# VHH binders against q88v07: the designs that were tried, part 12

Target 1, 377 residues: q88v07
Amino acid sequence: MAQSIVEAPIRVDTSRKIIHVDMDAFYASIEEREHPAYKTQPLVIAHDPRQTGGRGVVTTANYVARQFGVHSAMPAAKALELCPTAVFKTPNFPLYREVSAQIHRIFHEYTEMIEPIAFDEAYLDVTTNKKHIHSAVELAHRLQQEIWHQTHLTCSTGISYNKFIAKLASDYRKPAGVTIVLPQDAEPFLLREPIEKFRGVGKKTVPKMHDLGIKTGQDLYAQSELDLIKQFGKLGYILYRRVRGSDDRPVEYLRERKSIGKERTFGPFLQSTTEVNTHLKAIAKLVAASMQSHQRHGKTLVLKLRYGDFVTITKRRTFGEFIPNDAALFEQYAEEIFEEVVDDHFNSGIRLLGITLTGLAPLAFENLTLPLYPNDN

## First folded at step 22 (VHH)

Design f3
Fold by ESMFold2, fold request of step 23:
Structure f3 (fold): chain B 377 residues (1-377), chain A 128 residues (1-128)
Amino acid sequence: as target 1 above (377 residues)
Amino acid sequence: DVQLVESGGGLVQPGGSLRLSCVASGFTFSSYAMGWVRQAPGKGLEWVSDISRSGRTYYADSVKGRFAISRDNAKNTLYLQMNRLKPEDTAVYYCATGLWRTYVEDSGTTELYYFDHAGQGTQVTVSS
């Protein structure tokens, strides 16, 4: 039935200065630096498909190769078909890691608030910085200049008040670009973006978006929050905010693994507490082993269950001390939580159980503590 | 092709009553838990109530004792009887399924709610 739906306005925090740094064709540019003859040849960083029997995937390609239609994640055999004269170079990951570390040392001269995404990609929060530079644009240019001087590599930067917009901005001018999106420019900028640029809208989601008439940020903006949640769940909730310029995610400068967990789906559904406890025991054993192999322990245990009628319950329990990596303890706590939350939805059976540990630290946990702005690590 | 169609909203004075209905199609209604959520002007979504496939009912504290959820599986219909309505009950009310309830013990009594499917909503306005 059609009723008036009132869209709640979204208030946005524009107080931060965020830079997204994206190294230009990183692996290929390193190889070009090592062997300058590659600069004038189509270069593909991948195992040579002629030597692998046609197997392999392109990691990156230089700009010459890209003009033939070669791109990342493409089958190497397809890259050879598109560009038969291409040079295939096996990735030298140890070298790429070392160059990335060099670039990160440069970042640390300006800020400690650095979130690495990949060897070639990072977010910096420069709302304040160690050089007392007031302009984020000036800071981005100085980063580009210092990276070039030390490595002879170029990067593209995007600058805005949040991670989402900064990431999008960094893609607009390559190579060696600097793109800023000010708060007053955010909405027009976002409305023009193709929907596939929005994080979370991948291969499975794009066709569904297009079938609903959503091809751009403008089309996304026109959708009600409820319609987006109806069609896309949590992603819909997030996208409604992103297209309106809202993204409060912090730059995660100490990005450790947040959780370790295991879950199973069941068909046939579990019908008794005995079946549930049997599977919780098995899952607890897997989680305890995974915690130990990752050399972590955690303070919080989370039980997840989904009933056959599609109701999902999660409940966490936080302890004062780290939980020993003991499968029997994980099982005991998961069973206790199950008894706390189980209800008559169980008549429809249990289709999913999961145990997850959060609040993680290494077993030698003192190495994780990094107070903001100390001289020592 | 899940469809949920709400009806029964309207303008009512404080202390009054309304009965909301939701006709469901495109799925096996009797296999799903069903619920009501609402969105007041300028606010986010708020969970109101849900009902299991077996008929057990759950309510937000703000509506407990005033609202009654029920279902008729033969008619594929969910109901919400709303009594002793208050101005703070003014919202668009949505019929929903695929419900999520998350308990956050270490942050107090905060519960987080969302859903996989909802209807178009029906407006309830409580004012003099």
Scores: ipSAE 0.006, ipTM 0.462, lowest interface PAE 9.4, mean pLDDT 84
Fold by OpenDDE, look of step 22:
Structure f3 (fold): chain B 377 residues (1-377), chain A 128 residues (1-128)
Amino acid sequence: as target 1 above (377 residues)
Amino acid sequence: DVQLVESGGGLVQPGGSLRLSCVASGFTFSSYAMGWVRQAPGKGLEWVSDISRSGRTYYADSVKGRFAISRDNAKNTLYLQMNRLKPEDTAVYYCATGLWRTYVEDSGTTELYYFDHAGQGTQVTVSS
């Protein structure tokens, strides 16, 4: 009797109310709104391949064009082949941005916990909200109505207790759909989903998964955590938890870059501390420049190194205060950390070095007190 | 294809000893650091030990002084001598390559973050 290694139950936080909002065929819908005649025509948002020498990629297509097999990321030339009568409309990003901003303003009426993913989609944490609406479903309906009223555009919503499931849900009933996945329904919902729908599973991963017999959430669920990690690395770790309904990622309403860092990979391995220091200095300069450009400072510096024998070490140092954006200081700290962590694996050389700052916050605008008074010297 | 095959696990009483072996194939064994990781019931993967190409050994604090890692490059084999075993050592033990360790400042512990390849594992059970 193979003692089923009772895998410790993955803790699932079900306390949150998360709405994923996805605008239906967003760019195409905007174009249809502007030109109602497009509603009855196959509309492809892309540069016309006839004008570009066959170059271009489909950004999106209306539902009429989709019936011909046209989809996002398809070559525009292929779209034309599939639908010779298609109308190609060059993307109007200024308009799309404006409409997106309008939609986001609507979101802000309900909650400040908004994580934009793209112009046409966002996560909303509505566990608590400005309207004091207890039902996330009711809130979602109101959002859809308000969006329609103001923009004459439809959106689909997914409602659940985490981002992962909410996003999956929003894709389930398009267009103008509302899909709710309650905690008790999460497992059945996830088990039925094709593996292609799982975030993180890209075009390159799907074939490998299929080869392993992983085609659905159910198949994924049947895999051991270790096997998934072996096959897919960090993604395997994540997917093991996701298929079990676990996603602890918060809705990040402060687009605060969580981290700013630079890494360098070395063809010839670094073999000396001098070389390491030289490269740490270079990396530190890049990180400092990046921090400055983003007007951020951090509290934590992370050193990453990978040895020639493929052992990788990361170590972080958190400071009581924000670290000044000084390349020399970053270098110093990185060197100090390096000295602390370096071991006999160094004999195999170093393949990779990285410096990353975390615990980021905006740099206080030093009030450049513009000296009002011209020194009349 | 990289293959790692662990053996030597079993049931042992507290205070007992086991010796694990891992036979590697599909890559140049001598060019890689090798290590052992384990997963106890209900717990995540834990770094146990690794050995450099040159043979320098490193251990998690939980096993330091009790476990000994070694390698035979001629045989493409990694070993883990486990002495003074405790119930808390009960886990599936995996041979692994490309180990990624993270130093956690708050706990002062080294954690396993990632590995490139691991075997199927061998069960070690320490029970009275």
Scores: ipSAE 0.020, ipTM 0.257, lowest interface PAE 6.8, mean pLDDT 88
Fold by OpenDDE, fold request of step 23:
Structure f3 (fold): chain B 377 residues (1-377), chain A 128 residues (1-128)
Amino acid sequence: as target 1 above (377 residues)
Amino acid sequence: DVQLVESGGGLVQPGGSLRLSCVASGFTFSSYAMGWVRQAPGKGLEWVSDISRSGRTYYADSVKGRFAISRDNAKNTLYLQMNRLKPEDTAVYYCATGLWRTYVEDSGTTELYYFDHAGQGTQVTVSS
């Protein structure tokens, strides 16, 4: 009697609100923004194969070009063949990066839980968010509006309780779409999806799956976990769970250090302004070095001092612009703040000084993972 | 070929009860989420209830607490127990596979977006 291993039901966590944001034909859209005439033309973001001896790969194409069958990662020569009237535009990555950075800044207004996938894609965990918007749908709409307002670009969003489903959802209503997959709708949604849409199923995997009769989520669901693992290894394990609506992966966000600072405690206590300045200089130097090492700059400098009598003063100065990572400047500002806040408690001496920078941002938007692979979007 | 055959409809007085059945064939019943949708005269298809493969049940707000969906995989049969029927429940009821629902923000309601297959339906009439 083969004990039917009642596969324990996969627990699905539905507690999170995840938004996948996908910029609509991002590079092409940027080019169209810069040159509106491209909107009515098949635009291919690639080196012109006519100029490169037939070499080149399509990075992306606008929707007009896509109608001719042009897609990302296609040889540029093939794109030309499919669309002889195509306009080829050499990628301007510096511009794209800048625009991406701008979009990410918008994301940060809503949440710090951001996982960039590419210049044009990111996951946002908005279970809790800075704007205290309870509805993820509302948040997504606001986000789209804000992006449009600031960049004149559109994005599509997928909203669900995990990354996997959110990403799948974002593809359904392009451009400028919002697709919501509620927990109760996840199973039917997943079952209907073609296997090609499942993240992790690449070009090499699709043929094998098809050969096995796995063409849709439904087909995938029908497979045993063991069989999937045998055939696809770790991917099989993952897909078995994904098709059942399970994705426990967190939105991986780099905790931006909220602040970088150094403090020093003194024994004996500092008794003169000269001593204070000397030590502020030293602290500022350390902070500047730290800021540089972390490739951050800040908008706010905070001075902390503690008197011998344990009275503690914390004063911050926020600037309209990022403070250059200059130790001399940090020292200057710290000294200025000190002069402003110092009082009669100074008679008891200074036992602690600290300089902290807050309102940190990356010096270089390096955190935007360059898509190593052209996204099919 | 996928076949869904609904039965159990009829005329009932308000407050009455009906039990609908749907017999499925042509596919692995146990592998599919199943549900009920209905269409009232002059109205579009409305999602009523569905049950997942694992037996998790979902209900439209309009029927919650009154209707109960269940399935017997051994019999390839889907059921809908309808209690405390109202005139507003008058509709053709369809058994369906692959139900996809969407939340409509403007109405604040969950609506039917898609289904794969549906039967011919069974008429439910609630009238005094």
Scores: ipSAE 0.006, ipTM 0.262, lowest interface PAE 9.5, mean pLDDT 88

Design f4
Fold by ESMFold2, fold request of step 23:
Structure f4 (fold): chain B 377 residues (1-377), chain A 128 residues (1-128)
Amino acid sequence: as target 1 above (377 residues)
Amino acid sequence: DVQLVESGGGLVQPGGSLRLSCVASGFTFSSYAMGWVRQAPGKGLEWVSDISRSGRTYYADSVKGRFAISRDNAKNTLYLQMNRLKPEDTAVYYCATGIWRTYTEDSGTTELYYFDHAGQGTQVTVSS
């Protein structure tokens, strides 16, 4: 049965306290710590373009080099053109990794809800915290002071009620800044931001935004939800909410695989429930094997199907306990969900079926070490 | 290059009727489910009706018994017959295809309804 488009008013949850921590010129600052003479020189962390034939990109640059216009992701040859006197230092990633780990140990003194983004960047959910500090601003200052005390490195922090705004806020006072955006300040803050600051609006998307007259959050805010979805799909749906101060994404402090699933497309399309069940059985076996090989179990099973006329349905079922990694159970649940959602679009056949497990956790109860780097599995 | 062009909107008195049309091009029309959505001024999108490729019809509760969706696959045209119009039917009406329905919670239904393509819309105003 078709359901109406979500028509609830956009609600903004302001109950959380989120800190975005961004280490100031991280790689360059570590190198300056190791060799203080670099502090007064333009320093660029990259392979020397004079030795690579002009190839390579800047990872980071110290603040002296930045005054010449050098920035991260710039071609190293361009950095040399802008600042011919720059010192090029080859990145020492093992050292940077070790310093990042030291900083994360400091984070853990205040909260366990830490989402690492990169060596130099993390989100902390400090709605509650281990030191019973009532002010997120005070907590951010203490965090900066402890990082400095232990590492002699500075960081900039942004504080707000969600990840999106906290990230934007961290850029406002660098180096060593603390910036808070309160709920009442969020909308005017967001409306003035350049469109490039909105996550998902990258180099491929910016020209399209500008062609539509969208250069700032104010321009984005003025667009209808339909127009944004027509032009940008799911990104448009997200941006409409972000510019209105809505971002409910949790701080992802469990850095494990989030889902395990298998899906199949069919040509010719499946025409009967018997064919559907045959393929759901096969897919369930693959998912159960994959869950077991990754030593995970999940609380939520998701069925995805697409009809021949391109109507796509997903439905999830969440259980109070973890689902056993049993192909017969996965098949049973997938077939039950199929019966719940199937409709007359089935006369067009089924072109895709998928089963996915989410809400994952390790099979054994144990004290888990959260990974510092999100993509290290 | 998918193109959907709505027409047939206008000003009508309460209790009146209008027939909307949507001419489709750039895809195999007969292979797709089609739908109508609407947006009243200052409000969010509201789903109105769907029709399957075989002609099965589905309606929002707010329009059941008053609106009739149909399609002519030979003419690549989708229709919406709107009868007994009310002031609350005032909106821009869009035809759409590439329909997604997502259920996000097992303990209840939370649904996001989205489409891959929609037209430019046609204004329907129901006023004295």
Scores: ipSAE 0.000, ipTM 0.455, lowest interface PAE 11.0, mean pLDDT 84
Fold by ESMFold2, last read:
Structure f4 (fold): chain B 377 residues (1-377), chain A 128 residues (1-128)
Amino acid sequence: as target 1 above (377 residues)
Amino acid sequence: DVQLVESGGGLVQPGGSLRLSCVASGFTFSSYAMGWVRQAPGKGLEWVSDISRSGRTYYADSVKGRFAISRDNAKNTLYLQMNRLKPEDTAVYYCATGIWRTYTEDSGTTELYYFDHAGQGTQVTVSS
């Protein structure tokens, strides 16, 4: 039989205090605030499908409408089918944006470490905070109270030592909930969660998990790290850590989250630098076009390569200013990174190349010269 | 199917030496790069070394100059000679292939994310 070695536990950093804030049925609750009669009707925030020929998508539904199975991102025609008596209200995005801005001003009274996810959702890192509040639970209650007092809207909060658990906790009790998962509570909390709640386990992955007998966090926890990596690759590496309560991702208060990239696999494998550069040129052209069509630019360029012997290298380079969306520049930087990281594994050829831009912002963000600070030297 | 069987671990005093072996089966050993990863108590997996199919060697900074990786393709065996061992080298050592390496920007530091195959591991303990 195979020799078993008991692996040492993953060390989990529990030093942070993270709050996930999720406004309760945001757009619908604003409309209910403006017109209280909506509180007793099934309300769907979408263009009326009877007027659009069945087109359109639900943005939000109030809690009355949700009892009929209406949810966000659902086709509006389907929402009408599920709830024929629903009132359809066209979204007033300018109003929703103003209310979101008001809520974010409240967040800034407590911390500058705010990662917006949507108008109605954000992460706050409150490990230290501007009001010197020791308890993250007290801070969350103060946020809820201040939001309610200023906007007459409720929110649900989840509190833990990382983003993953805080997000899960915020969904536990809605509306107007405050849910904390302390470090000692994290494992029992995660073990009972359905596997679908774990980031990265979506519609394509769930059937594979279920075929392996993995339906809950407990089932996931029982898998060895090596087995998870074998079955799910990088996702397996991540899930092993998540189910053990580990998530070191920072609250991203700078807007470097979306990436745009392209990668290609080769058969036969590339055997020379000339071949590599030819394909990097083609990939760079596609990425530059994609960056421009999405009206984005980025500060970080990432090269990914995989050798014929399956060694994979990913290397990034961050610049002081946004990189122009110029295929020749992307090619040049990718070729420079390739030269810096390439080794004799190249004797087995290159089976995959990829170029990705990260640190993205809208093109309206110009490259500006900032005042010098001591940390810039 | 793919099997990697590590051996040669044990208890050794600081400054001592050990030689790890990994016997491979179920795949064409000579066609793959091979490597060693380790897991210290309370830590995640850490890349130690790899060797290309042509014999070129690479090492983590923490072991460079002290460890020597080698392979014998005729015996389907990977080796790690560990010299001048330190208490910090205490870990379970795994023979691996398909290592995913990520470098920090311009520092040369490697952070291992995952690998395709690994063995059951062998315990190395460095203690007086």
Scores: ipSAE 0.000, ipTM 0.344, lowest interface PAE 11.6, mean pLDDT 82
Fold by OpenDDE, fold request of step 23:
Structure f4 (fold): chain B 377 residues (1-377), chain A 128 residues (1-128)
Amino acid sequence: as target 1 above (377 residues)
Amino acid sequence: DVQLVESGGGLVQPGGSLRLSCVASGFTFSSYAMGWVRQAPGKGLEWVSDISRSGRTYYADSVKGRFAISRDNAKNTLYLQMNRLKPEDTAVYYCATGIWRTYTEDSGTTELYYFDHAGQGTQVTVSS
């Protein structure tokens, strides 16, 4: 009888009003707007594999094409196999960017607390907003209407008290849907969700979870924190909290994010270069992931280290070109900087390491790795 | 494969003492910081103590002055001497590698964030 270790309730902050906005089949919808004839045809936004020697990846597809099984991140050649009558439209990223910018301008009318995830997705913190609309639901409806009015595009919204749940909610009623998950509804909502819908659960993680009998939020909820950490590391820690409705991540409003970085504090202090390198590697991975999620690249890498005696060193390296969003490169550069700056204070150990990228610019669309999570939109 | 085997737990009266041991295998013990975490009934994982490679020791405020962590690298063994035990010390105690703790200025408390490996744990029960 596995004694259900009644784990202490996780504190859940329910004070915020978060809206996740997801544009419905964004690129395809734009193309359909521009060419209404596409609405009745299977439309695939990708380079035509017939012209590229079978190379290419589906960015998105309209609902007609999706009926044939076409989905985002699918090889374009496969899409053609599934739908031989598909119309392939080469992505017009300048147009998409312009439309995205227009949508963001609309967001800014309501709040400055905007976290763009992609051209077609954003988090809005509307706990307080410029329109003084108390109801997040009302605000979401107004947003949808305004977006439609200005762009003739539809979006789906998820409304909840944190980013994690809001994002999950937005997927429930596509297209042009509004899904609300109130604090009292969060647990039932999360328990029913398949594990594949949980952010952070990737293609490699799903099989492992399934092997462990974790298929749904309910299954996940039944796991101990320790077991999840043992099996999935940091992800286990996160998922344990997420399934319980906890997500304290703020909506990071892009003030022109002048920088993207991660820091880690250590106790015990790091005492060897080997330890430092190990942790720099981990930090670099996180930074790379963050850079990717924000679709940014940077020209400058900044290493921050704080010694046990509280001496803090920050050193910057600026490159002539944008640094590829490669964790290995970030690690390498951070290690190099570390070697340059390390001094006798190292005897007191390292209490903090940080890697930050500055001189940020949007990634060229060519380098936009499709989000691992095929948002159906 | 990394293996950690905890022992030394049991039932003790308040004010009593226990000594936990953890035998490590499958990695170079001396190259890693080691620590103890615990999980009380109905509570989350809590950081208890850790010891650096060099032998520097750190303690949670809740156990400071009562618990002593030590290591014997020759024996690949981690120890936790627990004195003046309290009912609130009742928990499963785990030996762990790669403990990450976070200090949040807001909470004023050090919290367990991550660890690489842990054993099966040993039960410590403090009850009158």
Scores: ipSAE 0.007, ipTM 0.237, lowest interface PAE 9.7, mean pLDDT 87

